# VH-VL binders against q8ixk2r445to577, part 80

Target 1, 133 residues: q8ixk2r445to577
Amino acid sequence: FFGMLQNKGLTDYCFDYNPPDENQIVGHQVILYLCHGMGQNQFFEYTSQKEIRYNTHQPEGCIAVEAGMDTLIMHLCEETAPENQKFILQEDGSLFHEQSKKCVQAARKESSDSFVPLLRDCTNSDHQKWFFK
Key: E = the ipSAE of ESMFold2; O = the ipSAE of OpenDDE; V2 = 0.75 times the mean of E and O plus 0.25 times the DockQ between their complexes.

## First folded at step 3 (VH-VL)

Design cb10 (framework fv_recaticimab)
Fold by ESMFold2-Fast, scan of step 3:
Structure cb10 (fold): chain C 133 residues (1-133), chain A 119 residues (1-119), chain B 112 residues (1-112)
Amino acid sequence: as target 1 above (133 residues)
Amino acid sequence: QVQLVQSGAEVKKPGASVKVSCKASGYTFTDYWMHWVRQAPGQGLEWMGYINPNSGYTKYHQNFQDRVTMTRDTSISTAYMELSRLRSDDTAVYYCARSKYYGSGFDYWGQGTTVTVSS
Amino acid sequence: DIVMSQSPSSLSASVGDRVTITCKSSQSLLYSSNNKNYLAWYQQKPGKSPKLLIYWASTRESGVPDRFSGSGSGTDFTLTISSLQPEDFATYYCQQYYSYPTFGQGTKLEIK
């Protein structure tokens, strides 16, 4: 799959990566922003290794979640995807993070009014359902 | 050299529909969102909605979603905004404006189309 | 909708004056993850379309004179004109793009 990763519950919002410095593509949090489908900051590749890749800037970034954290952060891709970078897009639209055994949910971060994808216990909520557009 | 050129002024009766056009030139039409913003006489700016010219995806402000339709024709780089069931308080100047893909502000605007709704 | 409030509603000034216009949002316009404020400023002259002056709260649009500057973060923003010129008498609007766009009511800058 390649395209905008859109939320079923927050239908106007897509995965978005807009780092403050294009020379440092890693270490920053992935956000949710209004879907626009332009400029590539919302275009992600879902790979056979179960990675969510960001290929707009080089080197390529891969979304990861660090142990004990619930935020999605951009890391450098590895030749063989580590467990913290593996997300299973299930038939029902759930995006399951293998290492933590949690699901990605569209939510507001406590410290900000931004919408962000966060790891939460898996439920049948539309806020945990994603699809490529 | 970027230009957005809008259609001419319209006078309509209450209950009618109006369709305003916005022809883009000087850039790749499908690379920028096209927004519609209106301004009633002596009042401020009110956002109505946008269209992604590449996909055709539209999003309308809740105040207009029952009455507005935004379309585009990529072969002639033209966006359209149709507002139906016109009321006297729809009297305004209607603008098209483009925005950059990173969600930055509206960097180019059309000259505006005056729509007058009166009995 | 995010509500944008501008002050003052009107302001009288003379050529050469330093002018400040304030804009407040009903919620933070800062994405903490990228440290960007989703806020723009526009100038509109009578009978003309608005013109973009500032985006990302403080980034000046290409071709805009450097006497125009934007500052602020979160909920409080300011547009400053450091030395007012005759062509600067206009109405100024702030606009958020953190969510679907909303504008402030406008500040009319009049000649004193």
Scores: ipSAE 0.024, ipTM 0.682, lowest interface PAE 6.8, mean pLDDT 87

Design cb11 (framework fv_recaticimab; at its last look DockQ between E and O 0.11; V2 from the best seeds 0.00; counts 0 for: pae E 10.3 > 2, placed apart)
Fold by OpenDDE, look of step 5:
Structure cb11 (fold): chain C 133 residues (1-133), chain A 119 residues (1-119), chain B 112 residues (1-112)
Amino acid sequence: as target 1 above (133 residues)
Amino acid sequence: QVQLVQSGAEVKKPGASVKVSCKASGYTFTDYYMHWVRQAPGQGLEWMGYINPNSGYTKYHQNFQDRVTMTRDTSISTAYMELSRLRSDDTAVYYCARSKYYGSGFDYWGQGTTVTVSS
Amino acid sequence: DIVMSQSPSSLSASVGDRVTITCKSSQSVLYSSNNKNYLAWYQQKPGKSPKLLIYWASTRESGVPDRFSGSGSGTDFTLTISSLQPEDFATYYCQQYYSYPTFGQGTKLEIK
């Protein structure tokens, strides 16, 4: 699966990554933004190794969850996917992070009008449902 | 064995376009990024861009972004690089090169395609 | 772009010599999460395609003789040929792939 990773509950919002420097693409937070299908910021791929790749850069970036965090941060992909980069995109649309055993939820960013994907306890909320478009 | 076989030499006039092909064999074409690198006579290596053969997504160097188009035909494991509005300083050997998995070094290269632009 | 600067641009040596080529990147190509340097070395002979020698700064590609070695970290890297052989006279390039690939300008190794 590849393309825009769109949220079901937060209608018309997609995973978005726009690092300030193309030569330093790692270490920044993945956000949610209106789905526009333009440019490279919203192109992702779910791989057989359970990675969510930012597939617009070489070397490729992979979404990771750092220890003690609930945000999605871009790391570089590796030949052997580290545990913190493994996700399961379920048939019901839930995006499950194996290491934390939590689900990715579309949420409002604290003290802002922006939105971000955050790890939360798994529920049946549409805000935890995702699909590629 | 992995092989990248490119199309033959091209001679073009300024303003024309050239399309170079690169046929891959010996591996799963869609599993590896294909890069294009050129080398002007007596000069160094210049990265032009890459294509993800699986998705078709491309990234071009800004110096070529408005003139280069990279495509692929997965049914015949072939990558293409088209350069338009050719000028004399586009005269070079053009290489396709496979990137190792996860974007490390380029482990396999085509034999190169000489493109000559002259009036 | 990350700029790669090699030195020297050219050098002459004899068979059996120890040869050192240096490469400097405009910014670090060391990835902190895996502690790997995203740096490669290539050899190119006249009329031939480049050949990968070293990746991850110090790992030899399969089939590359052990007289070739890579070292360094961060922004400063070195390719060493411990005992130069006749077939080693060529042009050598460093490359970073921490970001979109860029090459050094090359080092031409000639017979003295």
Scores: ipSAE 0.184, ipTM 0.785, lowest interface PAE 2.6, mean pLDDT 93
Fold by ESMFold2-Fast, scan of step 3:
Structure cb11 (fold): chain C 133 residues (1-133), chain A 119 residues (1-119), chain B 112 residues (1-112)
Amino acid sequence: as target 1 above (133 residues)
Amino acid sequence: QVQLVQSGAEVKKPGASVKVSCKASGYTFTDYYMHWVRQAPGQGLEWMGYINPNSGYTKYHQNFQDRVTMTRDTSISTAYMELSRLRSDDTAVYYCARSKYYGSGFDYWGQGTTVTVSS
Amino acid sequence: DIVMSQSPSSLSASVGDRVTITCKSSQSVLYSSNNKNYLAWYQQKPGKSPKLLIYWASTRESGVPDRFSGSGSGTDFTLTISSLQPEDFATYYCQQYYSYPTFGQGTKLEIK
């Protein structure tokens, strides 16, 4: 699966990564932004290694969750995916981060109008359901 | 065994376009990025851009963005690089080379395609 | 772009000599999470395609003679040929692959 990774509950929003420096993509938070249909910073791939890859950079970025955190951060992909980069995409659209035992949920960023994907206890909420478009 | 085989030499006039092919064999074509690198006579290596054969996504160096188009045909494991509005200083050997998605050295290269642009 | 600078631009040496070529990047190409330097070295003989010699700054590609070695980290890298052979006449290039690929300008090695 590759394309824009869209939220079922927050219907107009897609995974988005826009690093401030294209030569330094590591360490910034993945956000949610209005789906624009142009690919670019919203173009991701889900792989057999359970990675969510940022396809528009070489080397590809791979979404990770660092120990003790609930935010999704961009890392570089590796030959063998580290545990913190593995997400299980289920038939129902849930993205399960096995290392933390939590699911990716579309959520408001603090007290703002911005949205981000965060790790939360798994529920059957549409805000935890994702699909490629 | 892994092999990248490029199309033959081309002679073009200024203003024309050229399309070079690179046929891959011996590996899963969609598992590796395909890069294009050129080398003018007596000069060094200049990276032009890449295509992800799986997704079709392309990234071009700014020096070529206005004139280059990279495509692929997964049914025949072939990548293409088309350079338009050719100038005499586009005379070079054009190479395809593969890399892994997680970043790697270019372990296999095509044999090169000589493109001569003269009036 | 990450700019790669090589030195020297050319050198000549005798068979059996130890030869050193250096490469500097304008930004660090060390990825701290895996402690790998995203740097490669290539050999190019006249009329031929470049050949990968070293990747991850110090890992020798399969089939490459052990007289070739790479070292360095971050922004400063070295390719060493411990005992030069006649077939080593070539141009050598460094390349970073931490971001969109860029090459050094090359070092021409002539065996005298």
Scores: ipSAE 0.692, ipTM 0.886, lowest interface PAE 1.3, mean pLDDT 92
Fold by ESMFold2, look of step 5:
Structure cb11 (fold): chain C 133 residues (1-133), chain A 119 residues (1-119), chain B 112 residues (1-112)
Amino acid sequence: as target 1 above (133 residues)
Amino acid sequence: QVQLVQSGAEVKKPGASVKVSCKASGYTFTDYYMHWVRQAPGQGLEWMGYINPNSGYTKYHQNFQDRVTMTRDTSISTAYMELSRLRSDDTAVYYCARSKYYGSGFDYWGQGTTVTVSS
Amino acid sequence: DIVMSQSPSSLSASVGDRVTITCKSSQSVLYSSNNKNYLAWYQQKPGKSPKLLIYWASTRESGVPDRFSGSGSGTDFTLTISSLQPEDFATYYCQQYYSYPTFGQGTKLEIK
């Protein structure tokens, strides 16, 4: 799948990646912003290796969760996807992170008016449902 | 080399439909949005909509929503735009154009397809 | 729709002249979270497809000569050609992509 990855519950919000330097994409947090359209950092690919790739840069970035953390950050993709970069997009729209056994949820950023995807215990909430737009 | 090659000119009567093709080469077809833009004789550019070739998701400008259908065939890297219930004011050059991912604007355009609608 | 207004609608100039074309949007096209203006400029010669010149308001597309420059922010934008060449006589369009794309009416640049 390829496109803007939208949240069902947080209407019209999509995954967004905005690194401070186009030449340095590793180590920054994935966020949620309104699905604005073309020319934005909102285009991702879900691969057969269960990666969520940020395909607007070479070398390509892959979303990862570091051990003990609940935030989604950018790593470089590898030939064989590491476990911390594997997500299962279920038929019901849930996005399950295999290594942590948790689901991606749209959430308000702590002490902020902005939104981010975070790992949380899996529920049937529409805030844990995602689809490509 | 990125290339977008469109189907040839069409002459149609009012009430008919036209289907324009746009064959992509030199890049991964499913990694970019494909847009359709038209230009009436002596006029400016009018955006009609786009398709995500990977998912098939489409978004159309309100003015065309009831008459336009955008599709694609990923096996031959080809996008299509069909405009139905043609009127004389649909006479225009129709372009396909791709948009960059993490960049801006429409960086490659097809050569254009002239559609003439006359009684 | 975000309305894009270009000025002038046409102008005549000589080779070597410095020309400016302005574009005004009906609302800001600056996205505050990334501090980028979602504004592009295109050149179109008669019988040809548009060609991208400038994106992000001021970033030149690869292969575009350095005599072309873009500036401005928010709602007010300018395309400048610092020393006009014979091949620059064309129609120029601004375009926003902050939301679904809209184009200015065009500015026709002709030889005096």
Scores: ipSAE 0.007, ipTM 0.593, lowest interface PAE 10.3, mean pLDDT 87
OpenDDE, second read of step 4: ipSAE 0.041; ipTM 0.732
ESMFold2 (binder alone), look of step 5: mean pLDDT 93; pTM 0.951

Design cb12 (framework fv_recaticimab)
Fold by ESMFold2-Fast, scan of step 3:
Structure cb12 (fold): chain C 133 residues (1-133), chain A 119 residues (1-119), chain B 112 residues (1-112)
Amino acid sequence: as target 1 above (133 residues)
Amino acid sequence: QVQLVQSGAEVKKPGASVKVSCKASGYTFTDYYMHWVRQAPGQGLEWMGYINPNSGYTKYHQNFQDRVTMTRDTSISTAYMELSRLRSDDTAVYYCARSKYYGSGFDYWGQGTTVTVSS
Amino acid sequence: DIVMSQSPSSLSASVGDRVTITCKSSQSLLYSSNNKNYLAWYQQKPGKSPKLLIYWASTRESGVPDRFSGSGSGTDFTLTISSLQPEDFATYYCQQYYSWPTFGQGTKLEIK
C-alpha cells in the first residue's frame, strides 16, 4: 500500500512528516495534519517487513516508536527492520505495534489543538483505524 | 512557469448554476491541492473548499456543502467549481489557488472569475 | 472554524514609514512537534489576485522584498513593512492553515 495514511475517526487528518528543516529526516515526531497530498510530506508505503516508509526522501525514513515513549518518530530504514519500526496493519485498519502490544491512535497533543499519532492500549475506536487513500 | 487560468466572467439569474474552470500549467497538476476562494465586492476572502486532483476527494466548507461541487479532469489539468441555486449574495470574484509544497499557504492564484447574480 | 482577527481595519501611512499589522487567532497555530506556525500573509491590490508574502509565520516567499517580515507565535502574529514603498499600498490578509483555511478580515493600507 502506498499513499496518504488517513485516520478513520479523525477523518480529515493524515500522517505527516514535516520536520523543522526539510534537510532533517531523522529524529523528529510524526504528526497528523489535514490531508492535502502536497509534495512529499504525506506519502508513505506499508511494506512486507511491516514498516511504514517515508519513501519520498533518500535515504528512506521509517516510522519508529521513540525509545521508552508513546510517540512516533522518523528514523532511517534498516536492512532488517528492528522491532520498534514494525507495525501490523490489520484488516480492520488498526496499526498494532508488536513490541509494546499497543495500537497507534490519533490523539490531541496536551492542551493544544495539534494532533499526533500515539501508542495507546488497543481498543476498537475509529481513532485507531487507518487506511491508505 | 506556474499558471492558473480561469474561465471568463458570468452573469446569472437567481436560481441558476455557474461552473468556473481553472486550467493549471507549469507543474504536475496531481501533486497539489486546488482550493476555491471567493471575494464579494469590497469584502474579504472566503474559503469554499478544495479538491485533491489525484484522488478526486473533496472537502467543502459547511456554508457551501449543499450547493457546491468541485471536480477535475486530469487529462487537461483543469479543476472546476460549480455553485448551484445562486442568490444575489453569491455575487463575487471566484479564485482558484493551489496549496504550496509543505503547506505554506496558497502560492499561486488564478486571475479570478467575476460572477454576477442579478434579476 | 478558527477565527482570525486583524487590526487595524485600515491605516494611513507615508512612503518611508514603518508599518505594523497584527493578526490574532482564536487558538494556537503552533505545532509543538515541528515548531512551525501554520500562518500566511497575503497582499492584494485592487482588481488583482492575492499574492503570498509570508508562510510559516516568518518565512518570506521567493521574490518578496526583504522590507516585508513576519513574526509571532501561537495566537499573536505581526506583519511589518520596514520602509513603505509606493507599490505597497494594498490590502493585507493573514490566513491560518492549521485547520481548514480561514482569513482575517483584511487591513487596508492607504496613502496618507
Scores: ipSAE 0.008, ipTM 0.631, lowest interface PAE 9.0, mean pLDDT 86

Design cb13 (framework fv_recaticimab)
Fold by OpenDDE, second read of step 4:
Structure cb13 (fold): chain C 133 residues (1-133), chain A 120 residues (1-120), chain B 112 residues (1-112)
Amino acid sequence: as target 1 above (133 residues)
Amino acid sequence: QVQLVQSGAEVKKPGASVKVSCKASGYTFTDYYMHWVRQAPGQGLEWMGYINPNSGYTKYHQNFQDRVTMTRDTSISTAYMELSRLRSDDTAVYYCARTGYKYGSAFDIWGQGTTVTVSS
Amino acid sequence: DIVMSQSPSSLSASVGDRVTITCKSSQSLLYSRNNKNYLAWYQQKPGKSPKLLIYWASTRESGVPDRFSGSGSGTDFTLTISSLQPEDFATYYCQQYYSYPTFGQGTKLEIK
């Protein structure tokens, strides 16, 4: 699967990655932003290694969750996907992070007008449902 | 009271290593990123890198990538910065400072600084 | 790296004076998604660590006197001290945290 990763509950919002420095593309937080057809910052790929790759730059970035955190951070992809970069996109649309045993949920960023994907306990909320567009 | 307390002054020879400690108190150590910033005598501030005390994840400035190592001991709420292959221009006051995020937040709490002098 | 340029590098003033320090960034510090400027101002006295004064370009840190104010957006920012007090003589730094942190070279405010 590839393309824009859109949330069902937070209508018209997609995974978005726009690092301030294109030469420093890792270490930034993945956010949610209005889905747009100019998919350079919103183009992601779900791989056979269960990675969510940011396939815009080389080397490629892979979304990771750091220990104790609930935010999605861009790391470098590795030849073998590390455990903190493994996600399962379920048939029901839920995006499950294997290591934390939590689901990715669209949420408002704390003290911000922005939205971000955050790890939360898995529910049947549409805010935890995702699909590639 | 929230504070960061750093280790004492160091005097080193060129080629040696120095390890500075920064003990946090008054807040949850693992909830804030710890940065290191240095200041040469009479000069400005230079960011060296940060560590996520929760995960141990680090990001170093390119200028220090091959010489700096940032670590932490969560059991004693202490962050460490080790700089190797010291040279004269590494003489500076080294500060630890926290942010609520790796970047995207200002440095609201600073250590008192650790003077590192490198001379032959 | 984002380059921060302060002006002036130093200035002399008297108690009660209005003082303005400017800071320019090599690229915009305004994040369009939250409409915030990722710019902070610090005060540093000799032998002491920097102290946070302003963040988000214009928000005063807790405990900072009202005489300190920050303004600007995008690439041009200013720190203003409306009426200089004796304890305000120090070096001031701007800092961006839009990307990996970088600081201005500093402005030393001396007593005239």
Scores: ipSAE 0.006, ipTM 0.621, lowest interface PAE 10.6, mean pLDDT 91
Fold by ESMFold2-Fast, scan of step 3:
Structure cb13 (fold): chain C 133 residues (1-133), chain A 120 residues (1-120), chain B 112 residues (1-112)
Amino acid sequence: as target 1 above (133 residues)
Amino acid sequence: QVQLVQSGAEVKKPGASVKVSCKASGYTFTDYYMHWVRQAPGQGLEWMGYINPNSGYTKYHQNFQDRVTMTRDTSISTAYMELSRLRSDDTAVYYCARTGYKYGSAFDIWGQGTTVTVSS
Amino acid sequence: DIVMSQSPSSLSASVGDRVTITCKSSQSLLYSRNNKNYLAWYQQKPGKSPKLLIYWASTRESGVPDRFSGSGSGTDFTLTISSLQPEDFATYYCQQYYSYPTFGQGTKLEIK
């Protein structure tokens, strides 16, 4: 799978990575933004190792759970994917993080008008359903 | 040394199809998206779509979606744009252009252009 | 599509002049999360491909002379050539990339 990773409940929003400094592809939070399908910031590859890769730059970036947090950040991809970089895209569209036993949910960022993907207890909410477009 | 070299001019009849090639050199072909932009005589620039050479993913502008196909061959670092059911108003110079993370979807390197003339 | 409008459509100038070209978008090109304006400027000479001059509204591409500068934010953008040289007579285009790319109609810079 490859493409824009879009939310079923927050229907116009996609995974987006566009840090303020284009010379640093890692360490910043992954956000949700209006799906526009242009450019590299919204295009991801889901791999057989259960990684969500950002392939528009070398070295490649991989989405990871931020240590001790419920947020997703960009990290460098590793030869063997660590557990914090593995997400199981299930048949029902849920994106399950096995290490934490939680699901990725579209949510409003606190103290902001921005939306972000966060780890939450798994539910049947459309805000936890994702698909590649 | 970074360059995009396109195939030569084409003259086609209405209803035919045309396939333009764009050969990349001097950089890692799969690290940059390849877009296609056309320019009718005396007119401005019109975006047609792009391909991610790494994944093969394509996105086309709605005006071209039913007639355009973009492909690539990573073994020879070449992207292709095929436009079918040609009309006289498809007469234009067709450009390939690359984008990368540094530039967003601003195009830092362009091919030299391929003139396609559609006449009866 | 986001609509881009340039003004003027053409202008005549002399070597050494300061030239200003304006570009307006139908919606804001400022992305609040990263504080970047998704706007580029290109130069195109007859029979040639467009050449990138400015990206992110005000960042000059490597190798582009410092007489070229970009400014503006949101919906209103400007390209300035501080002291026009003979090789600068060309058509200039703005391009948004906040959504699927769209271009202004172009401004033809002619020798006076």
Scores: ipSAE 0.007, ipTM 0.586, lowest interface PAE 10.8, mean pLDDT 86

Design cb14 (framework fv_recaticimab)
Fold by ESMFold2-Fast, scan of step 3:
Structure cb14 (fold): chain C 133 residues (1-133), chain A 120 residues (1-120), chain B 112 residues (1-112)
Amino acid sequence: as target 1 above (133 residues)
Amino acid sequence: QVQLVQSGAEVKKPGASVKVSCKASGYTFTDYYMHWVRQAPGQGLEWMGYINPNSGYTKYHQNFQDRVTMTRDTSISTAYMELSRLRSDDTAVYYCARTGYKYGSAFDIWGQGTTVTVSS
Amino acid sequence: DIVMSQSPSSLSASVGDRVTITCKSSQSLLYSSNNKNYLAWYQQKPGKSPKLLIYWASTRESGVPDRFSGSGSGTDFTLTISSLQPEDFATYYCQQYYRYPTFGQGTKLEIK
């Protein structure tokens, strides 16, 4: 699957990654932004290793969650996907982070009108349902 | 060799619909977005919209949103653009063009174009 | 929509000339997050499809001769052909992709 990763509940918002420097793509938080379909910052690939790859800049990045955190951040992709970079896109649209046993949810960024994907207990909410466009 | 091959010229009456095809070869069809751009005689280029061939998701320019439908058939690596309720000012060459992560929405490969003439 | 304005609308030149075509956008095409300008240049010959020459304002597409170069940032961009060849007589278009794609009106390059 390649494309924009859109939220079912927050219907116009997609995964978005805006690295300040394309040669420094790691360590920054993935955000949600209005889906615009022009590729670049919103173009992701879901791989057979259950990675969510960011292919719009070099080097290629993979979304990860570090131990004890609930934010999605960009790491470098590895030849064999580590557990913290594996997300199971379920048939119901849930994006399940197997290592933490939590689901990715569209959530409001604190004290802001902007949104981010965060790990939350799986609740079957439409804010936890995702699909590639 | 990457190539986009479009269907042949069409002559339509006002009020009719036209469906243009764009067959991709030489690359993985589902890895690149397919856009549609038209050009009226002696005029510049006008973007109409795109389809993600992997998911089937479409986005249309507001000027075409109520008249255009973009689809694809992954089994034959072909994208389609159907424009309904044709008017004489829809007379143009219609192009399919691909883009991917490297280019943003710059179009590296274009079809040869399909001339659509709308006349009484 | 972002409006793209090209100048001149047409120009006459001779083989060997240095030619410059200018493109101006109604708003900045520079994305602060990645420091890239979302602008491309195309060449179109009569009866043919447009051909990508330059993307990200200054990156030359593979197979495009090095006499073609793009420059500029923000709202003002230039395509330069350093030594015009017979096969370069064509119409040139700039395109922004910072928002929904829009094109300049084109610059027709003709033999003097």
Scores: ipSAE 0.007, ipTM 0.588, lowest interface PAE 10.3, mean pLDDT 85

